# Designs tried in a protein design chat: VH-VL binders against q9umr5. Part 7

Target 1, 268 residues: q9umr5; the task's number for its first letter is 35
Amino acid sequence: SYKPVIVVHGLFDSSYSFRHLLEYINETHPGTVVTVLDLFDGRESLRPLWEQVQGFREAVVPIMAKAPQGVHLICYSQGGLVCRALLSVMDDHNVDSFISLSSPQMGQYGDTDYLKWLFPTSMRSNLYRICYSPWGQEFSICNYWHDPHHDDLYLNASSFLALINGERDHPNATVWRKNFLRVGHLVLIGGPDDGVITPWQSSFFGFYDANETVLEMEEQLVYLRDSFGLKTLLARGAIVRCPMAGISHTAWHSNRTLYETCIEPWLS
Key: E = the ipSAE of ESMFold2; O = the ipSAE of OpenDDE; V2 = 0.75 times the mean of E and O plus 0.25 times the DockQ between their complexes.

## First folded at step 19 (VH-VL; framework fv_modakafusp)

Design t19 (at its last look DockQ between E and O 0.01; V2 from the best seeds 0.00; counts 0 for: pae O 9.0 > 2, placed apart)
Fold by OpenDDE, look of step 19:
Structure t19 (fold): chain C 268 residues (1-268), chain A 122 residues (1-122), chain B 107 residues (1-107)
Amino acid sequence: as target 1 above (268 residues)
Amino acid sequence: EVQLVQSGAEVKKPGATVKISCKVSGYTFTDHYMHWVQQAPGKGLEWMGWIDPSSGYTKVAEKFQGRVTITADTSTDTAYMELSSLRSEDTAVYYCAREGYDFWSGYYFDSWGQGTTVTVSS
Amino acid sequence: DIQMTQSPSSLSASVGDRVTITCRASQSIRKSVNWYQQKPGKAPKLLIYDASDLETGVPSRFSGSGSGTDFTFTISSLQPEDIATYYCQQWKSDPVTFGGGTKVEIK
């Protein structure tokens, strides 16, 4: 039998968005138990990410307990960060494939419809004033805001991304790294036509330097220092990069070609 | 009630250093950026820089780079602005200003200190 | 840097008159403009934020409008207590910049 699949949605999302993905999984892997977690839907997805991590943890623990052979995670957009944090804080997870579906794994720095909705009077160049304030960090989107022009501010104010990345020292860094390294495969999915994840390479742990030049994963300090295990995973052959063009952000979970190419191979 | 109380007037000679304090009350010091603004006699307002008291991170206007140091003491809820290598042109009133914020309306200076007069003369 | 060109630099009007002050930004800044009142010997006071939102406790005779590059501050009926210098301020990008100020006097 196929391992259970747990799906975690993104910002302003719901389980309904994954109806096509469920169909694809059922068609290609009949009998698979797929659970789309119906937590923090809609506006509730703006809650602090650590709060979300706790909620999702409570939901996945029973599922994992019933699946001693292991489970697969499909985590979309903001959900990908939630899942990475889950795998970092859980010392007993049994995740085989962690599929990060167009997730801002290295953070976000770009004007998007989500930002315009939440911060209608702010531009990305000025958003650090809000996101790196104590009240700003009460919103999920600010928890992974990564301003390349205010790196020190990011490192000191980010209450989520900087911590799970091991960019800021904390007492659990070593343990979190160990926990995360329990994953069988890290499948990174994204593409240049996403239109939301900025830069799109963030889905592959690439990101802007101080000049807004995009550097690849292997050029990032978190990789070079192996702060949360990326270098180790890569060395193990456990990282899969699946870029795909021609897919908008809201279509990653519904595109059949994408599913067959980037998701299906890892649901065995 | 939000209050920003600045230190008293200063008289300095050219080349000296002045340090002005801004003690806050009525709100959580670390929840708001603190800005400093210069106003020369009979002239307009000029932004000098800001500090995030929660992290200590600062930004200083290019005009004052190398001469201005902004700090914050969270144990006393006090922000400081230090201006070195004083010159006659630095004669002015200096204000601390709290950054108010609203994610729907941006940010603004909603509370100001009473100002500190600094006179630079030989 | 974003320049804020404020006009006029000074004006004199009668009690009850409508007073209009303008600020032009060197580039589009959406509504990232605030207006302040500074009375002689006092610190500035916030009147308008986000180009048109009235600060709590500010009289309704004060208003602001505009978006992009052109902004207007208005006193619908000038009162004796309104004698002050008024400043526009942009926060679109650092450095924060102010207009040159408008000194308002009563005839």
Scores: ipSAE 0.012, ipTM 0.516, lowest interface PAE 9.0, mean pLDDT 93
Fold by ESMFold2, look of step 19:
Structure t19 (fold): chain C 268 residues (1-268), chain A 122 residues (1-122), chain B 107 residues (1-107)
Amino acid sequence: as target 1 above (268 residues)
Amino acid sequence: EVQLVQSGAEVKKPGATVKISCKVSGYTFTDHYMHWVQQAPGKGLEWMGWIDPSSGYTKVAEKFQGRVTITADTSTDTAYMELSSLRSEDTAVYYCAREGYDFWSGYYFDSWGQGTTVTVSS
Amino acid sequence: DIQMTQSPSSLSASVGDRVTITCRASQSIRKSVNWYQQKPGKAPKLLIYDASDLETGVPSRFSGSGSGTDFTFTISSLQPEDIATYYCQQWKSDPVTFGGGTKVEIK
């Protein structure tokens, strides 16, 4: 009788990428219906995040409808931002556990192999010129690019992250907060040896100030304003932090100890 | 240069066991999954299972469950596939194949061993 | 399990002809298809991955296309050294499965 599990990938596009995770769930929770959503593979994972949110929304609706007791989300990397947006835009979601697996929840400000591939002549200090343009916002990585040195540009140009964080005025902010707060638990997973998410504390809603000093979640304005419900969730005891050292970005869904410690307890 | 070198041909009787080795060179053995593929005479390719050498975790195809054991020895950079309770239908060429990964393009078998012919006859 | 139906099972063509091989997946696998070439007595060799991307060193006369359930593999101008059996393979999920193969011969 376990609740169905929906898996949302970041830059991976198949149940094959999650084969260890699927086997772990099968071993510990036999009979659990697990769906790895088959959307936005490879280069398609670079499409605008709102397009991805729309596509994933269409895929989760029938799964949630068949499970009135609720579902769990396991959302990896970029997929954690898709899932957080789903929780905000869906008036009728029934998510119990939202498991955010090394996701850049407060954004990304760091050079990565895929960023170097996409923008080879740019570095993090000058990428704001590309990302905070209409053309740049058509790439998913720019949708959550968060340059701490160009806050006015971020707030004006971000078509995704600033909106779901409640950092920019928009007509749906109150409704999105209400919807997000219907989640049962928010399970935050990440660690210092990830090597991709920068700062790695973004997975826990931490981020850089203007001096590139990491401020923790409770020091962030979005938390202090409770702009999308983080303070409310923390006060309910609904936020679970599960950091783990020694895990690289591609290993979060294959590490058995991480699964047992951080994921398994929330798959009721 | 990536190389996968398999052990030599085997002739076996029904009911016996065969253990095929696949020795790796030219890359870090623990960085790539290793797959095993069966090809019966004049037939297509059939997946048997994989191993993650870094963890020792394996998956075996349902058709072969209970008869196939896949292992890896990281001290010798060698993967093994053991097939027990041999039948005439197990007469085939057996390949090891390295799983390659491209961040943008996914998974594929980019290097194959030369194959090991196993003949099962009375 | 995802079944891969490959067509035709064999074909004969003249040098210089355009050759097309198809695979149909039993369910949508988007672009999770690879193509392999196997010459007689040899191990398979990867030619195409992610439905359309050429492996390093593969001649440009080889190409792949498709998405969803229907995939094609094309040799734009058949050469004598292309005599082989060609296999599609899905990697969408375990178990990994192959098409039945297409034996290509020169008339």
Scores: ipSAE 0.027, ipTM 0.605, lowest interface PAE 8.0, mean pLDDT 90
ESMFold2 (binder alone), look of step 19: mean pLDDT 91; pTM 0.925

## First folded at step 20 (VH-VL; framework fv_modakafusp)

Design t20 (at its last look DockQ between E and O 0.01; V2 from the best seeds 0.00; counts 0 for: pae O 10.2 > 2, placed apart)
Fold by ESMFold2, look of step 20:
Structure t20 (fold): chain C 268 residues (1-268), chain A 122 residues (1-122), chain B 107 residues (1-107)
Amino acid sequence: as target 1 above (268 residues)
Amino acid sequence: EVQLVQSGAEVKKPGATVKISCKVSGYTFTDHYMHWVQQAPGKGLEWMGWIDPSSGYTKVAEKFQGRVTITADTSTDTAYMELSSLRSEDTAVYYCAREGYDFWSGYYFDSWGQGTTVTVSS
Amino acid sequence: DIQMTQSPSSLSASVGDRVTITCRASQRIRDSVNWYQQKPGKAPKLLIYKASDLETGVPSRFSGSGSGTDFTFTISSLQPEDIATYYCQQWKSDPVTFGGGTKVEIK
């Protein structure tokens, strides 16, 4: 009798990465139909996020149609941004729990080893020159690159994050907010030892100000203006924050304690 | 240097049980899954199952369900595979293989034991 | 489970010949394929990961290609030390599966 679970992977992932999570769900919620979507995996995870959103939408539509009482989403890393966009663009989604597993929801501003593969000669301080160009926006990581020192470039050039956050005016903003607000619960998971998401508080809609001081979700303009519904969701008691220390980025879906504490309660 | 050292060759009668050990060194045992692979004479590699030594969770291939038990002893850094109700077609070399992961390279078996020959004969 | 169909099951070739081995996945797996070499009496050894990337120390006569469902492994100029059985392996989803293997011999 459990709602189906749809899992959306992150950058350079495959469905094999989630084998632990699948076993945990099978143990605690036997009979649950779990689908790990296998689109845009590996190097295809670098394709523009709007292309990924379209492809994932096509994959989830039949799953949601067969589950009229609702589904749950577990979305890891970059996948959490794909899922949040899905919730905005789908007029007819029936997602109960949206579980955001260490996702850069307010963006990324950090040097990582995977960025060195893409842009070997760049550092976070100068990556805005690449990412905030039309060519750079063709890469998924640049779609959520958020340089706190070049906010004007971010607001004008971001083809994805600034739009789904409602930070840039666009004709669909009201409809996207309405659609997103149809989610039952937003479960935010992340922690200080992640090592990839920078700042790690991005997983909780926190982010740097111009001095690289982290402002909490409730201090962000997107929250204060309620631009896509965070303030409304929090007021409904629909936001669950589940931080956990001691977990590296690749271990969020393979830590039993994290699963039992932060994920299991929301899969009913 | 990562090393996987398996127990020695065994000769068994049909219906017996064999338990093969795989002792590791050169890395933290609980950081990597351990896999077991069967290779019958003149045949290919056949995946048998895996164990996560940190939790004890296992998965066993359908072909071996009910006959294979995979365990790990974290106090001795040793994985075990036990195959029961032996048949003549279980005559094979059995390997342990460490699962490696790199964000750029993905998943692979980066280290293998030397293999343990099991002969099942009357 | 994802099935890996490998062909041929065996082949004989002369030193210097080009050798090609094919592996087909039952589902789309992108580039989640590794290739292993197993010399007689030895454990398998990783040669190629991610369909086309050579492991450190592997000679450049070995190559891999493919994406999606169809993958190839090539030895551009067969050498005597390349006598072995070669296996593809997918890691896109659990359980991990191998191709049936290709035994390569010299004529």
Scores: ipSAE 0.043, ipTM 0.622, lowest interface PAE 7.9, mean pLDDT 90
Fold by OpenDDE, look of step 20:
Structure t20 (fold): chain C 268 residues (1-268), chain A 122 residues (1-122), chain B 107 residues (1-107)
Amino acid sequence: as target 1 above (268 residues)
Amino acid sequence: EVQLVQSGAEVKKPGATVKISCKVSGYTFTDHYMHWVQQAPGKGLEWMGWIDPSSGYTKVAEKFQGRVTITADTSTDTAYMELSSLRSEDTAVYYCAREGYDFWSGYYFDSWGQGTTVTVSS
Amino acid sequence: DIQMTQSPSSLSASVGDRVTITCRASQRIRDSVNWYQQKPGKAPKLLIYKASDLETGVPSRFSGSGSGTDFTFTISSLQPEDIATYYCQQWKSDPVTFGGGTKVEIK
């Protein structure tokens, strides 16, 4: 039998967004128990990510307990960050494959429809004024806003991304790293035509330097310092990078070719 | 009304340095990136670099690395472009251009200075 | 760097003619293309942004289309005041790059 699959949605999503994915899984892996977690849907997805992590944790614990052989996580967009944090705080998770589906794993710095909803009059270069304020950090989007021109503010004000990345020292950094390293495989999916994740390489832990030059994962301090286990996972052969062009952000969970190429192989 | 007003024409000798200014009005200077564009006589437009006036961070095209310095004075709402080690091929019109930005529309150069002619001759 | 190959480099047409200019990007850039008009002795002026959106105040005879690598700028009915050089520009990534320009003249 196939291991259960748990799906975590992205910003402003609902379980309905994954109807095609469910169809594909059912077709190719019949009998798979797939649970799309119906938490923090719609505007509720704007709530602080740590709150979301706690809610999703409560939901996945029973599922994991009933699946001693392990489970797979498919986490889309913002959900990918939620899942990474979830696996960092859980010392007893049994996740075999963590599939990060077009997630801003290294943060977001760019225009997006998601930002337009929250900050319709704000410009990219000035969002730091909002996002790195105490009240800004009450919104999920700001929890992973990563302004390359205000790194000091990011490091000091980010209440989520900077912590799970181990970019800011905290007493749980070592334990979180250990917990995250329990994952069997980290499958990173994204592509240049996403149009939302900015830069798109963020889905592969690439990101801007101070001159907005995109550096790859292996050039990032979080990798070089192995602050949350990326270097270790790569060395173990546990990181899978699956880039794909021609896919818009809202199509990652619905594209059949993408599913067969990047998702299906890891649903065992 | 958004206005970008550049400094006047310059005549320089090879090896000299030129610094041109772009004073803005009609909007918040620090809200928009400022770009500089070069146009040699009878040629096309070539991007030189940008500055974020709010932070002072800049990016300069590889072609001009080491010779171009872009700065901004937020107290006077003025952007500057300094080009050193001038050569004859630097003879051109230089434009400052404001970056307009919209989450739905991307970004574009919606306002331009009138241009500054720099002539480099022996 | 992303190269923008613009064609033709120049054209001459009659008043009322349809004028078409093309730009090809060296890689896929979705709709990250703007079009500018530059009249002699003047600074460029934004006409089209995001490949097909008309800037406010720009006459409707101007239009843009395309996505991915191939982009088209069109003047549906050329007017005398349209004598200028037109440029495409990509903003997908730095460095920002322009097409080589198309000089449009009236016969």
Scores: ipSAE 0.005, ipTM 0.513, lowest interface PAE 10.2, mean pLDDT 93
ESMFold2 (binder alone), look of step 20: mean pLDDT 92; pTM 0.925

## First folded at step 21 (VH-VL; framework fv_modakafusp)

Design t21 (at its last look DockQ between E and O 0.01; V2 from the best seeds 0.00; counts 0 for: pae O 10.3 > 2, placed apart)
Fold by OpenDDE, look of step 21:
Structure t21 (fold): chain C 268 residues (1-268), chain A 122 residues (1-122), chain B 107 residues (1-107)
Amino acid sequence: as target 1 above (268 residues)
Amino acid sequence: EVQLVQSGAEVKKPGATVKISCKVSGYTFTDHYMHWVQQAPGKGLEWMGWIDPSSGYTKVAEKFQGRVTITADTSTDTAYMELSSLRSEDTAVYYCAREGYDFWSGYYFDSWGQGTTVTVSS
Amino acid sequence: DIQMTQSPSSLSASVGDRVTITCRASQRIRDNVNWYQQKPGKAPKLLIYDASDLETGVPSRFSGSGSGTDFTFTISSLQPEDIATYYCQQWRSDPVTFGGGTKVEIK
């Protein structure tokens, strides 16, 4: 039998968005128990990510308990960060494949439709003034805002991304790293035509330097210092990178070719 | 005090297998990766591989793949390096080295064993 | 693999002299370089980590600098006890690689 699959949605999303994915999984892996978690849907997805992590944790714990053989996680967009944090705080998770589906794993820095909706008068160059304030950190999108021009503010004010990345010292960093390293495989999916994740390489832990040059994962301090286990995972052959062009952000969970190429192989 | 104590010198014939031990004390064995480094007589240092004692995961240099096995026994706080199909060019001093780590300082080998001389001769 | 080209391979200097050793990486490696001292018949000893940070207990006459591809190790005033072979080492990516070493002798 196939391992259960748990799906976590993204920003302003719901379980309905994954109807095609469910169909694909049922078709290719019949009998798979797929649970799409309907928590923090729609505007509720703007709540602080730590709150979301707690909510999703409560939901996944029973599922994992009933699946001693392990489970797979498919986490889309913002959900990918939620899942990463979830795996960091859980010392007893049994996740085989963690599939990060077009997630801003290394953060977001760019004007998107989502940002314009939240901050209609703000540009990415000035969003730090909002996002790195105490009240800004009450919004999920600010929890992973990563301004390369204000690194000090990011490191000091980011209440989520900087912590799960181990970029700011905290007493749980070692334990979180250990917990995250329990994953069997980390499958990173994204692409240049996403249109939302900025830079799109963030889905692969790439990101801007101070000159807004995109550097790859292996050039990032979090990798070099293995602050949350990326270097270790890569060394173990546990990281899979699956880039794909021609896919917009809202199509990652609905594209059949993407599913067959990047998702399906890891559901066995 | 951190101490890495390696097993004694070995003399082997070509084709044989040698297994070197590195017993640690003064720190938590599973908190640090353990590396192995080869140094041929009069030559430089060459990295062989590492092990994460907490998980047993290893990485071995391509040059030694298929011949080197690195293991760890957490019950005795001992790391092992096994080199098979020995050749004359394997004559060298072998070191275990503890990986130090700090988020701001990166990685470094802050503690070394005393070295184990392996001589491969007919 | 990242190659570390170390120079010179050997040098001889007088007590009190300034000694400089260079290490060039085949690609950018930020400041992910360490320097070790190895005395004859002994294991290497860490002197400098993160390109420029002095290991605890190491004399202040030892220093390191550089970032990117070019790194320098310096002994400001060579002492008799500094007779050794020195190695640079990168840890940016596996495999870990060392420079070829620099044998330092006293005239």
Scores: ipSAE 0.009, ipTM 0.523, lowest interface PAE 10.3, mean pLDDT 93
Fold by ESMFold2, look of step 21:
Structure t21 (fold): chain C 268 residues (1-268), chain A 122 residues (1-122), chain B 107 residues (1-107)
Amino acid sequence: as target 1 above (268 residues)
Amino acid sequence: EVQLVQSGAEVKKPGATVKISCKVSGYTFTDHYMHWVQQAPGKGLEWMGWIDPSSGYTKVAEKFQGRVTITADTSTDTAYMELSSLRSEDTAVYYCAREGYDFWSGYYFDSWGQGTTVTVSS
Amino acid sequence: DIQMTQSPSSLSASVGDRVTITCRASQRIRDNVNWYQQKPGKAPKLLIYDASDLETGVPSRFSGSGSGTDFTFTISSLQPEDIATYYCQQWRSDPVTFGGGTKVEIK
């Protein structure tokens, strides 16, 4: 009797990574149909995010069609950006809970092991030279790179994040906002000990200003202008913020307390 | 450095129970799943189940459901596998195997116990 | 459960020969395959992870390839110490599963 759950993984993940989460759901909500989508994992998770959105869209359509009462999304890390784009581009989605599990919703501005692997000669201060080029935008990591010190370059070059955030004018902005606002709940999960998402408050739509001072969601221009619906959604009481300390980036889907506190209540 | 040391060989009668231990050293026991693998004489490897030592949660292969109990004692860094209602076809070598994880490489069994031979005979 | 079909079940070859073992998954598993070597009377040992990546300390004559459903393990020049049974193993989905094994012998 529980709504189906669709799981969208992050960078360099596989479906096996979610075995703890699957067992928690099975124990607390027996009979729930859970689908972990196996697209764009491993090195394929570096493909452009719009390409990933298209592929995941094709995969979720039949699942949603079989569940007219609605589905839930659990979307981890980079997968949370894919899911938010899905909510914007699908005018017939039936998502009740969108659970964003430590996702860089306002972007990333931090050095990580996988960025060092991919771009070994770069640091966060100069990565904009790569990411805000046509070649760089062919990598998913660069699609949500958000350098607070090069805002004009970000706004001009970002092929993904600036568009789904409504930070750059485009002809689909009104339709995408309407579609996004059909979600029942937006559950934001993250924490200060993540170690990858930088600033970690990006998981809560917070981000750096030009002085690297973190502005919370309600202080962001995209919130104040309500450019893609955050202000409206918060006013409806549909945004749930569930921060938790002590969890590293790879452990969000394998912590029982996190599941019980932040995820389980929303899997109706 | 990483070592998995299993308990010694056992001879059992049909219908009995065997409990095999796997004591670990050289790593933090609660950071890695422990798996159990059966190998019947002249046969291949067959997965039996896993345990997460940090939580005590387990999964048991369908073939062994109801007969296998997997546990962990974090105070002694020891995993256990108990197989009940023994049959002659349970004669096998039983391995514990540590699940390794690497961000780039994924999941694999990077360390194995030496194996415990269980013989079920009348 | 994902089934791993391994062939051949056994083979004999001469020292210096190229040996090829195949493994087929019942569904797409991308490159989530490991290969293990088990010498007689010993526990299995990891040789290849993620379809093609060689574990530290493993001789370069061992290699793996493939993606999707079809995977190949190769010993480029068989040595006497390579007498063993070789197993593929998928880790795409829980539960993990092994191939049936390939026993390699020297003529």
Scores: ipSAE 0.058, ipTM 0.638, lowest interface PAE 7.2, mean pLDDT 90
ESMFold2 (binder alone), look of step 21: mean pLDDT 91; pTM 0.925

